# Miniprotein binders against q9h3h3: the designs that were tried, part 38

Target 1, 235 residues: q9h3h3
Amino acid sequence: EDGFTAEHLAAEAMAADMDPWLVFDARTTPATELDAWLAKYPPSQVTRYGDPGSPNSEPVGWIAVYGQGYSPNSGDVQGLQAAWEALQTSGRPITPGTLRQLAITHHVLSGKWLMHLAPGFKLDHAWAGIARAVVEGQLQVAKVSPRAKEGGRQVICVYTDDFTDRLGVLEADSAIRAAGIKCLLTYKPDVYTYLGIYRANRWHLCPTLYESRFQLGGSARGSRVLDRANNVELT

## First folded at step 20 (miniprotein)

Design GT5
Fold by ESMFold2, last read:
Structure GT5 (fold): chain B 235 residues (1-235), chain A 102 residues (1-102)
Amino acid sequence: as target 1 above (235 residues)
Amino acid sequence: DPEEVEKLLEKLLKLIERMIRRALEAIERGDKDEVKWLLIKARIILYILEELVTDPELRKKVEEVLEKLRKAIKALEEGNLEEVKKILEEILEEIKELIKEL
């Protein structure tokens, strides 16, 4: 598992994409219904395959919350993929700048903060805080994996709409921390996902742009954010 | 390590198979957007396979599937769903054969 962990996780995530999602959509559902929905579907209890005792007896790929401002626009992903293939045959260097330019050219600008938590109260509490932040408008959209295996960590993804907007990405970090989340956060632009680029890749690209660490005795907001592309601390 | 790679290859190929079957169902419903997204995702998996596969013969077969997928995507852009269906059925058969060869 250590050799190809990212590829296995990617396969599992893509399989999950194909199964039904449990969605709270603030665009069509009143915010006052959120707490009941969260109580009905805690991510530590909703099982991936609908095991006995799960609140949902059918397979669940993801549990998601869409904010009132959520306007899905993935950009030109097929064009991105075609241009990526052309770039590889062109002889031009593959660099972080090349990936950024492809994403900009094709308007594939979304990205996400990721956090990994073990099943249990801390996961459910973190998810509830994120979901409330989405419905209240501090965040736009988030999802969390259901429980798939004993002792296995689950992932919460908090999306932002433009990874090139550094201030917007940092504002999302701040909103996540305001929800009481203290674990490590990592930020990955979706362009890497759409091109199948994970940590162990032949171009030595780093799909993680930022790392955020909570620092109890540090700043007022408590985040220390490292820019992995330039190896510089933003805070 | 070789056994774990083979297990991962099987998982990825079965996932493509599932995506292609779902896309064929989407064609029957006329859901072009679902077809588009399933082909985008299948393409991602083929990119992953290209990086994982070291055997030259298997790699050639993966590239041939990717080439067929490119043609299916072009046919979809042209609105030719009959051609998309034909190509996806060919891809499905090839994927099944690749899984058996593992």
Scores: ipSAE 0.856, ipTM 0.938, lowest interface PAE 0.5, mean pLDDT 90
Fold by ESMFold2, look of step 21:
Structure GT5 (fold): chain B 235 residues (1-235), chain A 102 residues (1-102)
Amino acid sequence: as target 1 above (235 residues)
Amino acid sequence: DPEEVEKLLEKLLKLIERMIRRALEAIERGDKDEVKWLLIKARIILYILEELVTDPELRKKVEEVLEKLRKAIKALEEGNLEEVKKILEEILEEIKELIKEL
C-alpha cells in the first residue's frame, strides 16, 4: 500500500461529487419502482464519463438511494473548519479525542461504512441489497461509485447519522450483513473527510474508527467489529 | 515517487480551479448555499495540499490561497457577495498560475 492511495481516492471522490448523480429517492418515488431502476442502472455498467454502450450517455459521479426518512444534516462544517485551523495555531495537542470534541461541538456527527468490490455480479448484487435495505427503512442513505474507464474496484458508502452512537453504527453494520455482504467494511467519521485527514497525516490520527469482518461461526452468522483506536473487539 | 506526487498535486489544483469557477457561477445565480459548499470543499483540498507539498515556496503559496479563502468565507457570512466574487477571481488567477508552474 503506497502512501497516497487514500489521497488519490479522495480526489476522485470529490471530483465525482461535482458531477451529476443518479438518485432513487424513496421520499418521492414509490418503492415498487426500485427493482426496475436497479435493473436499468447496475453500478458495474453505469460509466463514470458516459460510454455509448452504457445505460448513461452523460457523466455520472454517484449512484444513490435516499430512504423515506432521510433528512440530510451535515452540521456546522464551516465552523468546524475554522475551529480546526484555530486549534492548529493554538499549541494544544491534536489527538483522536480532540477530533471527537470538534465533531460534537459543531454537530458534524455523520459517518459511513465503506466497502470495495470489483465490477460484476457481486458488486451489483451487494448494491441491490443495500438499496433495498434503504428503501425498506433499515438504512437511511447509500451511494455507489460508477464503473471507471480503466476498471478497478468500486466503492459503496452506507451513511449513519452519529459516529458517537456506537449502537447505531453497529446496527447499520448488521443491516449491511443481513443484505448478504461478506467483505471487509471500514467505518470513517465524516469529520475526518471535512478536515482532509487521511492515512498520511502528521498527527498520526487513524481516520478509520471501526473495522467489520464477517464471521460465520459460534452462535450465529454476524460481524466481528474492531475498535481501531483501542484495539478492542466490540462484538 | 516524485512523479506520482506531482500528478496528484496537479489533480488537486485543477479540482480547486473547477470549484472556484462553479462558485463564481453560483454567485451569478444568487445560490449562497452552493457557494458555501463549494468553498467548504475547496478548503478541504487546500488542507490536503498543505500536508502534501514539501517545496517551501509552493507551500507558502498554498497558505496564501487558504488565507484568501478565509476572507472570502467571512465575506460570504456577512452577505457581501461582491467581495466574495472579487476574492474568488483573485484565487482563480493564482490557482491557474500555480498549475502552469507545474
Scores: ipSAE 0.849, ipTM 0.934, lowest interface PAE 0.6, mean pLDDT 90
Fold by OpenDDE base, fold request of step 22:
Parts: C-alpha cells; sequence; structure tokens
Structure GT5 (fold): chain B 235 residues (1-235), chain A 102 residues (1-102)
C-alpha cells in the first residue's frame, strides 16, 4: 500500500460510519425479501453521496446484512483505549501478545475478513453470496462500502465474534469460500482499528493476523489460511 | 510526500471537527450512546494523528486535544453533560485553529 493509503481508507470508513446505512436485518425481515433487496441495492450502483441515477438519493455510508445471531456488543472500547494509553505511558514493551491480552481483558474480541473488489458484477455477485450466507446463519454480519465517485475498489467486511477463536475465524473463511468468493482475504481484529494501529506503526505491529488464498482441489475448505504472525499455514 | 501528509492531516482534522459537532448535537438530543461512539472515533483519529505528525508544536497540540478528550469521556461517564459540552466546544475551537495552521 503506497504511502498512507490505509489511513486514508480508515478516514473514509469512519466518515461513512456517520452517514445512514442501508441494512437488511434478518431478525426483523423475512429471508424471502433478501433477493428483492439485493436487486434494489446492488453495491456497485449504490453511490456514497447519492449521485443522480443511483438507487439511493441520499448519502449511504455502508450496505449491511445482519444475521439472526447478530449482537452489536463491541465490549469495553473506552476501557481498552484508556488501558492502551496507560500502557504507552508506562514505557513497557508492546507486542501482539500485549494487544491480545488487552482485547481479552476489555472483551473487544471482534474481527473481520476483508476483501477488496472493483465495482461491477463480480462485486455484486460476491455481496449477494455473502448476504445469503449471513441470512442463512453461516455468517453473523457483513457490510460493503458503496461506490465511490472515483470508482475505486469497494470493500466487503465479514465479521466474527472472536479473533482469538481460530476455529471460528476459519469457519467464516470456509463460509466465504462456499459463497463463491475466490479473491484474497485478510483478517483484521477490531482492537487494532480502535487503537489507530495501521501498517507502519511505531511498534511494528501487523494488524493483519490471517491471510486466506483460494485453492482449487485442495483442502475441504477451498482455501489456504496463513497465520501472518507466526508465518504458519493453518489449513 | 509532504503534500500527501498535509492532505491527510487536513482530512483527519476536518473529520474530527465533524465528529465533535455531531457529538454536541447528540448531547442536545440526550443521545449519550451516540456521544460515546463519536468520542471513541475521535480518539482513533487522534491516535492516527499522533503517528503522522512529526512537527513538535503540532504534536503537542494533538496531545492537548487528546487530554481534553479524556476529560470529556470521564465527564460523560459521570453523567455531567454540561462539562462534556464545554470540553467539546474547547476541542472544536482547537481543531479549527489547527486546520487554519495547515
Amino acid sequence: as target 1 above (235 residues)
Amino acid sequence: DPEEVEKLLEKLLKLIERMIRRALEAIERGDKDEVKWLLIKARIILYILEELVTDPELRKKVEEVLEKLRKAIKALEEGNLEEVKKILEEILEEIKELIKEL
């Protein structure tokens, strides 16, 4: 990623979090309505600022799908941030293990698989597959960024409840692959996001814990998952 | 590229300004949960700024804003919304000054 692309994307994501979301909530909406909703709001056509001729006339920050088991519990993020600042002031060494312990202590355990796709049919098809997997209960929650005016890549985020549960992280990868997604996936815990830790930070922390590559004819999971911290294949 | 960094700094500062304004509006509506999340997000942007800013004077100003934000969070936890409002108004003016200095 050239220069400060990650920080730019973070700023855009945070700005998008302030604007209205288009949400399909499977807890309140029948699953039979999903196909009509997907047809109405294809992410390649939904525009960030409600451009003329788009399905949305108003700004949209995210398009999201909530599964039956979705819980918005993010843990004690304020306590996490306070503990992080105290840790920096202490001058104690900061490691990936330190962040893991902070996350556990404050119950900030959510993480996400990320994929970046160009606007168009492949994006809309990938999103439809993910949305269906969420509504069917194979995944808990997902969101996709709307189309930017500049036509850049859109991001799909698929969340898991616990980045420390390796099996749960791998199950989500398997569900994404079963939905027909073949692109590169990266897994990032939300604790790194909440602490403003991106690539090239002063502590040399890598916010990407896992990388998933699609594999034809290999493992029953259809992917190879690499632990980036230990440089070990998990599958 | 110094110009790229400056553009990012401006983008981040303007985003904080927007978040603080939105938090002030949320206080008037009595939406403490929206205030909480906006302050969390503003804090994230300040962490990013602390990593990007190399100028000692600007860095000091970012640290001062972060300290005020900590006080606002504490006041919010205590249910003192008037103190939260006061501190956020001070932060807003400091952020506006920082934007003018770019």
Scores: ipSAE 0.884, ipTM 0.949, lowest interface PAE 0.4, mean pLDDT 93
Fold by OpenDDE base, fold request of step 22:
Structure GT5 (fold): chain B 235 residues (1-235), chain A 102 residues (1-102)
Amino acid sequence: as target 1 above (235 residues)
Amino acid sequence: DPEEVEKLLEKLLKLIERMIRRALEAIERGDKDEVKWLLIKARIILYILEELVTDPELRKKVEEVLEKLRKAIKALEEGNLEEVKKILEEILEEIKELIKEL
């Protein structure tokens, strides 16, 4: 894996944020329409730039599903960024604890479970399971990247409201596993994204707080969750 | 790989250019919320650039753009859209110059 894969993926994600989204909003659309919407816009067939023969003729940045309880609240991201720059200028030590306190202070607490899947039936099936879990209220919001020209892996992001709430993070993992997803999951707080912190950074900060591995016949959750900051298994 | 880094730098700079152009268009539409989020995203890219850039001269230019972006954000908070526009136009020219130097 090339040393800057994370930064490339970040650039692609930020570019995608600028293009139109295909959204199913459970707040305004009946749940009975979800299956037809999923059939119309399978993520493996929706193309990033509206390629010929795709379900979309125009560029699509993301495919998203919003749950009934979804409320977009990003907190004070500008204040967070300003405080981060002031902290760097101060020469004070920067630790994962420092970032946690900044996030709390500015109410930037959202995070996401991430999974990377090859284009195809397995991706579309995983997405359908997640989308149903969102519409049924087991998850708040999720998005999936459309198919890229290069045929690279697509990413599904499942959000949680508070990365400091371990129980909420674990509940989201359980809901993802209940949807039949067995791949590796990583959890990343949005605060690291908003501060441009990736795997290679001068502060040696790890932006991945949790890792979930599927487990056969194990706990009721069907996964083992590792706290990467403390190197402790939570389940 | 130096070539891989250069390609990433170009990609990031072109993305900032696009964000700043869209922010200028959003100013003309009076969409302050779109401007705010575009500036947040541009700031993220600049943070990534600060970590990737090892050349002291290029690093200084990135910091100068960040400082101008801070001024634009402040002007936006103050409701001075004309000042925001002016600063973003300056940033846009600086980013275009950086792209040409790659």
Scores: ipSAE 0.881, ipTM 0.948, lowest interface PAE 0.4, mean pLDDT 93
Fold by ESMFold2, fold request of step 22:
Structure GT5 (fold): chain B 235 residues (1-235), chain A 102 residues (1-102)
Amino acid sequence: as target 1 above (235 residues)
Amino acid sequence: DPEEVEKLLEKLLKLIERMIRRALEAIERGDKDEVKWLLIKARIILYILEELVTDPELRKKVEEVLEKLRKAIKALEEGNLEEVKKILEEILEEIKELIKEL
């Protein structure tokens, strides 16, 4: 049972992608409207399927904020998938290095910091801080899952545009921490998601590239970011 | 745990079914971009299924669906929406049969 949690979560996320999203788009909406929007749609109260008594009567897949400079570019995902299949029949080893090169070749470079929080004020406060950071330009785009009927943890995803740009990934971590967020963050490049590669894969690949832990006694009051593949602290 | 694997397989197959139905609706509206993204996602699910399935006959059927999906993607790249529709209807019927066999 515990071996398939990532696959179940992936299926739920892909189903959510297909339902309507609640979006604050700073490219078309004045920043002064953000606080009212956040108060109207707290993620702990927006329900996945439109439960009675929630602010939404219809299903919501994701709640998202797009920053002023958000310019979506997923890259050549279909070409990535075709090349992935060809790689598997080629006899070449499948390693983190070959996946990195495949992602670069097809410009599938986005990735995301992930955090998981229980429904409630802490989640709503964290989301509000992230949303403000996006609208203010410290982050590009973020989304949060709505409340599920079973009441489990919800996820906030904070995207970066290039997982090979370590400075940019670390700057996003710093912006998240500046919003007051102290929980564990994990970073996953989107290439693993588009290829269906999760923790229990045959190649023993680790889809989590970085972990970020907030520690008061480490780098004073800041993140300790670990590169999972090389067991190297980056901060 | 074979029972948990079967539940996950059923969940994944039903999700493909939903994606294919929505892709057929998107073809009716001429929304090629939505079709493209639905097929990308269906392909991801088929990759996950290939990792989970150990039964040789079920694995063969999953690979047959993936091959049809590759042909649909090729037809979409060529702009042949009528061929995409034909292939997706074939995939839909095979997925429905696979769900019943579980």
Scores: ipSAE 0.854, ipTM 0.937, lowest interface PAE 0.5, mean pLDDT 90

Design GT5
Fold by ESMFold2, look of step 20:
Structure GT5 (fold): chain B 235 residues (1-235), chain A 102 residues (1-102)
Amino acid sequence: as target 1 above (235 residues)
Amino acid sequence: DPEEVEKLLEKLLKLIERMIRRALEAIERGDKDEVKWLLIKARIILYILEELVTDPELRKKVEEVLEKLRKAIKALEEGNLEEVKKILEEILEEIKELIKEL
């Protein structure tokens, strides 16, 4: 019951999207430069608006790493939005299956694993591990928020290209865990973001499709992953 | 809490205003792809606003902005940047008025 926390965070994220990003692009930058880049721009020290003493003199919206195999494909988002509006006026029921079908029809299949960490060594270490996994090819693309003046937790987003491809989503989870990350992970398909659907929505849709919990002495992948839409364990 | 909702509405409207201004700048540079993505994002914010607004007059104005945005997107797909610019300037004025009414 955090009121409109999700909507406030969404607005802040969309504002950040419009500011400059700090990007390590493995498609054009040798992997040997990654460690120096990570040391120069730790997410706990990069500031949202360029505070004194920070590495950045200008605002930074996101810090990102693009893998060598990263091929941007957002799909037909405009068609998705148009079909969504038409669906709402049709009187037909809106369910998780409806959203899945819209995403498939318009090829808007990307999604992301999310983790929230406080500023400091743990955040910087987690980001460095994720960034290395991206450059080494175990993950395709990731971003992390910079430190905001108001404080609070920062977010790492690790993208996958198809939320309906459970193997690919589970492989991304495994790569995240191999980097030593043990916190709760939640997975959100981008279709919910493009349709403005957050936790407090009138259809009671759950934008979190999968949850991953680190499991001591458990599965081969080190995680217990739950499909929240179908209430089924995937691991 | 009505005061919290009003602050969120103001934040969302100011974000749309920023997106529309940026899109107008992108039109001057001929960057159709940037215009497209800014309008997609503005549409997302209008969806969020539709879930939040309860006042009938405000709701009507939000729907009018969304309808103009649909027309701008169609004009962009047709390559008519002059029409896109005209519509976005109209949207910008409506957004400024909505912010003032909060």
Scores: ipSAE 0.836, ipTM 0.929, lowest interface PAE 0.6, mean pLDDT 90
Fold by OpenDDE base, last read:
Structure GT5 (fold): chain B 235 residues (1-235), chain A 102 residues (1-102)
Amino acid sequence: as target 1 above (235 residues)
Amino acid sequence: DPEEVEKLLEKLLKLIERMIRRALEAIERGDKDEVKWLLIKARIILYILEELVTDPELRKKVEEVLEKLRKAIKALEEGNLEEVKKILEEILEEIKELIKEL
């Protein structure tokens, strides 16, 4: 990964957040319409800027699916940012534990499993599996990046409500694996994103808390989940 | 690579410029929630810039923009939309100047 790839991807993600989203909302749309929606908007064909011949004529930032139990709760992100700046000014040591406590204090507890896939059938199939799991209530919310002009990897994000709830994080991994996804997964709390903390930061903080590797025939969950902070296998 | 850093800096500054412009439009529409989220996102970009920028003069300018953004957030919390607008217009001009200096 070239030196500033994470910051480039962050800038692209933030730019995408400003453009319209293609959303399937299971709270308002019958689950029976999901297959037609997936067929209409396959992520490998939906283009970021509405290129000629794409399913979208207008720019699309994200393709998303909201489950029936989905409630947008970001917590006090402004308070979190203010507390973070005050912490930096204080000169106090900053640790992963410090960020966890800030996140808890400000109720900024959301996190996501991330997978990066090349455009094509495998991506669309993975997305369809995730979207079904969301609509069926096994997952709460997911999004996928549209196809970039350069044809780079697309990202699927599967959210959980609380990165401090290990069981909930592991249940989401199990649901992703049950959907047939076998690629590497990384789990990142949103608190790191809201504080601009990426892989190369002056505090040496790792924004990836968990790593999931697919396992054939072994665990009931179909994966091995590593706690990156403690270097301990959780499964 | 200095050229790679410069390209990223330009990308980030242009993104802030777009966010601030959109926030100004959201103020005119009375969409305080959109303003709030755009300011949160602009703040994230400024944090990234603080990690990337090694030049002391540019770093100082980034911190000055961040301080103005803090004031705009406070004014938004107080419901003083006119003050928010004023500060965001100042930030926008500062960001445009930074882009020209790259």
Scores: ipSAE 0.880, ipTM 0.948, lowest interface PAE 0.5, mean pLDDT 93
Fold by OpenDDE base, last read:
Structure GT5 (fold): chain B 235 residues (1-235), chain A 102 residues (1-102)
Amino acid sequence: as target 1 above (235 residues)
Amino acid sequence: DPEEVEKLLEKLLKLIERMIRRALEAIERGDKDEVKWLLIKARIILYILEELVTDPELRKKVEEVLEKLRKAIKALEEGNLEEVKKILEEILEEIKELIKEL
């Protein structure tokens, strides 16, 4: 595992955020059009830079689906960053609790379940399931990375409004599992992203709060969710 | 692997360069929200650079860019777009120099 894979993926994600998105917005588009949109823009075929023969001729940063209840609110990210820098200068201990308090104070509470899948049918099927769950109101918003030229895994991000709401985080996991996704899921608060905190950091902060593993015949949720910060199973 | 780190550093610096260029364009369009978000993202990249960079001289340059970025953010909050533009142009030149030194 190349030691800086997370930082590379972060750089790619930030670069992708600058390019146009393919969006299905359930607030403005009838749900009946979703299947046609999914067929037109399967994430395994949509290329990052609009390669010849791809469904897109122009660069695409992300493919996204917005649910009816989706409201983009990122909170005070600038204030969060300023407070983070002041905290570092203070020499005070930095803990996961510190980041949680910063996030709460600045209303930067969003987080996401992440899954990494190889390009192909399994990815497109997973994305279709997630997109339906978003349009049906089981999930708020999701995005998937387009196919890179070099190949590699694509990422699906399923957002929740509040990483401090364990129930909401677990409900999103349940909805993802109900959509037929069986791969490993990791949950990351956006506060860690906004502060440049990845797996390898001087504060030994883990940006992954939760891990979900699919379980056959197990709990009603069809998954085992581990709180990594406390090393406790939540399900 | 030192080579892997250098490639990542170059990737990050080029990304900041792109963000700053786009922010300058957004200023000319009067899109303050795009400017804000580009500066937020540039700041994230600088935080990543601070963690990755071990060379003291390069670290100092990253810190200087961060300080300039803080000033640009403050100027943006104050509505002084001319000052934002000036600072971003300075940052852009510093980033270009850093890329050439890699």
Scores: ipSAE 0.883, ipTM 0.949, lowest interface PAE 0.4, mean pLDDT 93
Fold by OpenDDE base, look of step 20:
Structure GT5 (fold): chain B 235 residues (1-235), chain A 102 residues (1-102)
Amino acid sequence: as target 1 above (235 residues)
Amino acid sequence: DPEEVEKLLEKLLKLIERMIRRALEAIERGDKDEVKWLLIKARIILYILEELVTDPELRKKVEEVLEKLRKAIKALEEGNLEEVKKILEEILEEIKELIKEL
């Protein structure tokens, strides 16, 4: 990843969070309507700014699916940010363990599996599989970025409630693989996002905790999950 | 590449400007939750700026904006929306000046 690509992608994501979302909410909408909604709003055709001939006339920040068990809880993000600034001022050493403890203390435990895909059939098929897994209760919530004018890669984010629950993180990987996804996955806790911590940070913190690679003929899960902090295989 | 950094700095500053403007509009609507989240996001951008900025004078200005943002967050928690509005207007002018200096 050349230069400041991660910070550019972060700025784009934050800009997208300000625009309207296309949401399928399984708590209020029958599961039988999912296929029609997916056909109406394929992520490869939904445009970021509502280009002529797209399914959307207005800007769309994200396309999202909420599962029946989805409850938005971000924790105390303001308290987390205040504690982070106080920690920097203290001159105490900052480690991945420090961030984990801050996240626990402020209940900012959400994280996400990330996949990057080129626009087209493979992306739309991947999204349909993820959306179905969310509606069926195998996953809680997912979102996908709309098509950019430049035709760059789109990102699918699949969230988990607790990045400290290793089993829950691995179960989400298994559900994503069961949906037919074979690309590289990276797992990032939201605490790193809320603190502005990307690859090129002065503390040398890695915001990616896990990496999942699909393996043909491997273990029952069909993926190899690497703990990036400890350089240990978990599966 | 210095030119790449400058383009990113401009993008981030313009994004903060948009967030602050939207927060001011949210105050007028009485939407405290939208204000809260916009300030959280503006704070994230300021953290990114602190890591990217190498110029000492520009760094000091980013730190001053961050301190004003802390005061705005405190005022929001206290329910003093007039003080929040005042501080955000000050931040908006400082961000506009930073954009002109690039």
Scores: ipSAE 0.886, ipTM 0.950, lowest interface PAE 0.4, mean pLDDT 93

Design GT6
Fold by OpenDDE base, look of step 20:
Structure GT6 (fold): chain B 235 residues (1-235), chain A 102 residues (1-102)
Amino acid sequence: as target 1 above (235 residues)
Amino acid sequence: DPEEVEKLLEKLLKLIERMVRRALEAIERGDKDEVKWLLIKARIIIYILEELTTDPELRKKVEEVLEKLRKAIKALEEGNLEEVKKILEEILEEIKELIKEL
């Protein structure tokens, strides 16, 4: 990974958050319409800037699916940022435990499984599996990046409500694997994103808490989940 | 690579410029929630800039922008949209100057 790739991807993600989203909301749209929506907006064909011949004429930041139980709650992100700035000024040691406590105190507990896939059938198939799992209530919310002009990898993000709930994080991994996805997954809490903490930071904090690798013939979950902080296998 | 860092710095500064412009437009529409989230995202970019910036003078200017963002957030919480607008206009000019100095 080139030294600043994570910061470049972060800047692109933040730019994409400002553009319109294509959303399937299962709370307001019948589940029977999902297949038609997926066929209309395959993520490999939806373009970031609405290129000629794409399904979208206007810029699209993200394609998203919201489940029946989805409730947007980001917690007190402003309070989190203020506390983080005060902590830096104090000169107190900053550890992964410090970030966890800040997240808990400000109720900023969301996190996401991330997968990176090349544009094409495999991406569209993976997205369709995830979207169905969200609509069926196995997952709460997911989004996928549209196709960039340069044809780079697209990212699927599958969210969980609480990165401190290890069981919930593992259940989401199991649901992703049950949808037929076999690629590498990394889990990142949103607290690291809100504080601008990426792989190269002065505190040597790792924003990736978990890594999931698919294993043929492995445990009932079909994956091995590694706790990156403790270097311990959880499955 | 210094050239790679400079390109990233420019990209981040231009992104803040876009966010601040959009926040000013959101104020005119009365969309306080959009303003709030744009200010949150602008702070994230500032944190990234602070990590990437090795030049002491540039770092000081980035810290000054962060302090102005704090003031804008406080003014927003107080419902003083005119003060928010004023501070965001000041930030916009500072960011434009920083982009020219790169």
Scores: ipSAE 0.879, ipTM 0.948, lowest interface PAE 0.4, mean pLDDT 93
Fold by ESMFold2, look of step 21:
Structure GT6 (fold): chain B 235 residues (1-235), chain A 102 residues (1-102)
Amino acid sequence: as target 1 above (235 residues)
Amino acid sequence: DPEEVEKLLEKLLKLIERMVRRALEAIERGDKDEVKWLLIKARIIIYILEELTTDPELRKKVEEVLEKLRKAIKALEEGNLEEVKKILEEILEEIKELIKEL
């Protein structure tokens, strides 16, 4: 849409968080059941509100896969929010560096690679590849949005546990590319989400930390990753 | 576009209303973790509202809701679920009034 697209998407995502999720949890479910589950619930056919002809009769907020080693740790989000409010009244400058330090202090370190794909074969194939990578241990946790009534692109989120661990973030990018995904990826630390900071913010902060573009030919890496904070190509 | 901002404000206020109602239900079930996460998310929505509002009267009312939310969070940390419930009921009525004034 226009001008407030990020804020509308954020509101929709938070509403989706409150609806039921379809989850394959490798911590409690054998890996051999994954392919049947994927076939039953392709993200291009699972509908947000349970449309007629859908595999789901009830609303679905997200479709998710949790890896065997996934250990949830959101950190001290309440403390983060309190410190953020205090920072805003302190008169100190608000910069990418102060956001990073706030996240470190409160151990709110998770972040996610994002990709946007149109409904259909490419989306379902990409999701299946990501889900298998999660169950096999190359990735920790991922989710994908269901199909909305008006159509449009859906989002796959692939989480990492520490956005300050550059190697870990790049390893997740490599695992995504190994699943055959060639589209643009953007990486967003969760600290920005918990503080309600989106593209059109008064501090002119950029919530996207990294951008990954598929590349092959003469290079072993498979992608080119741009560090948006330091304006440096990492790969 | 003032019309688009107003629609987004209404959407966000209704989302807070839904979160507060769910938090009240979670209190009745004794699910403190669900209450915690709903209050975290309500705080996120308040931050978005503060960024969007240009009307000083609306901004002041949004900040008053945030202050009540801080008190509810403190009461939750102290284990005082009856106080959390009372504050959330106050927030709910404030949110309903804000939606009507739009």
Scores: ipSAE 0.850, ipTM 0.935, lowest interface PAE 0.6, mean pLDDT 90

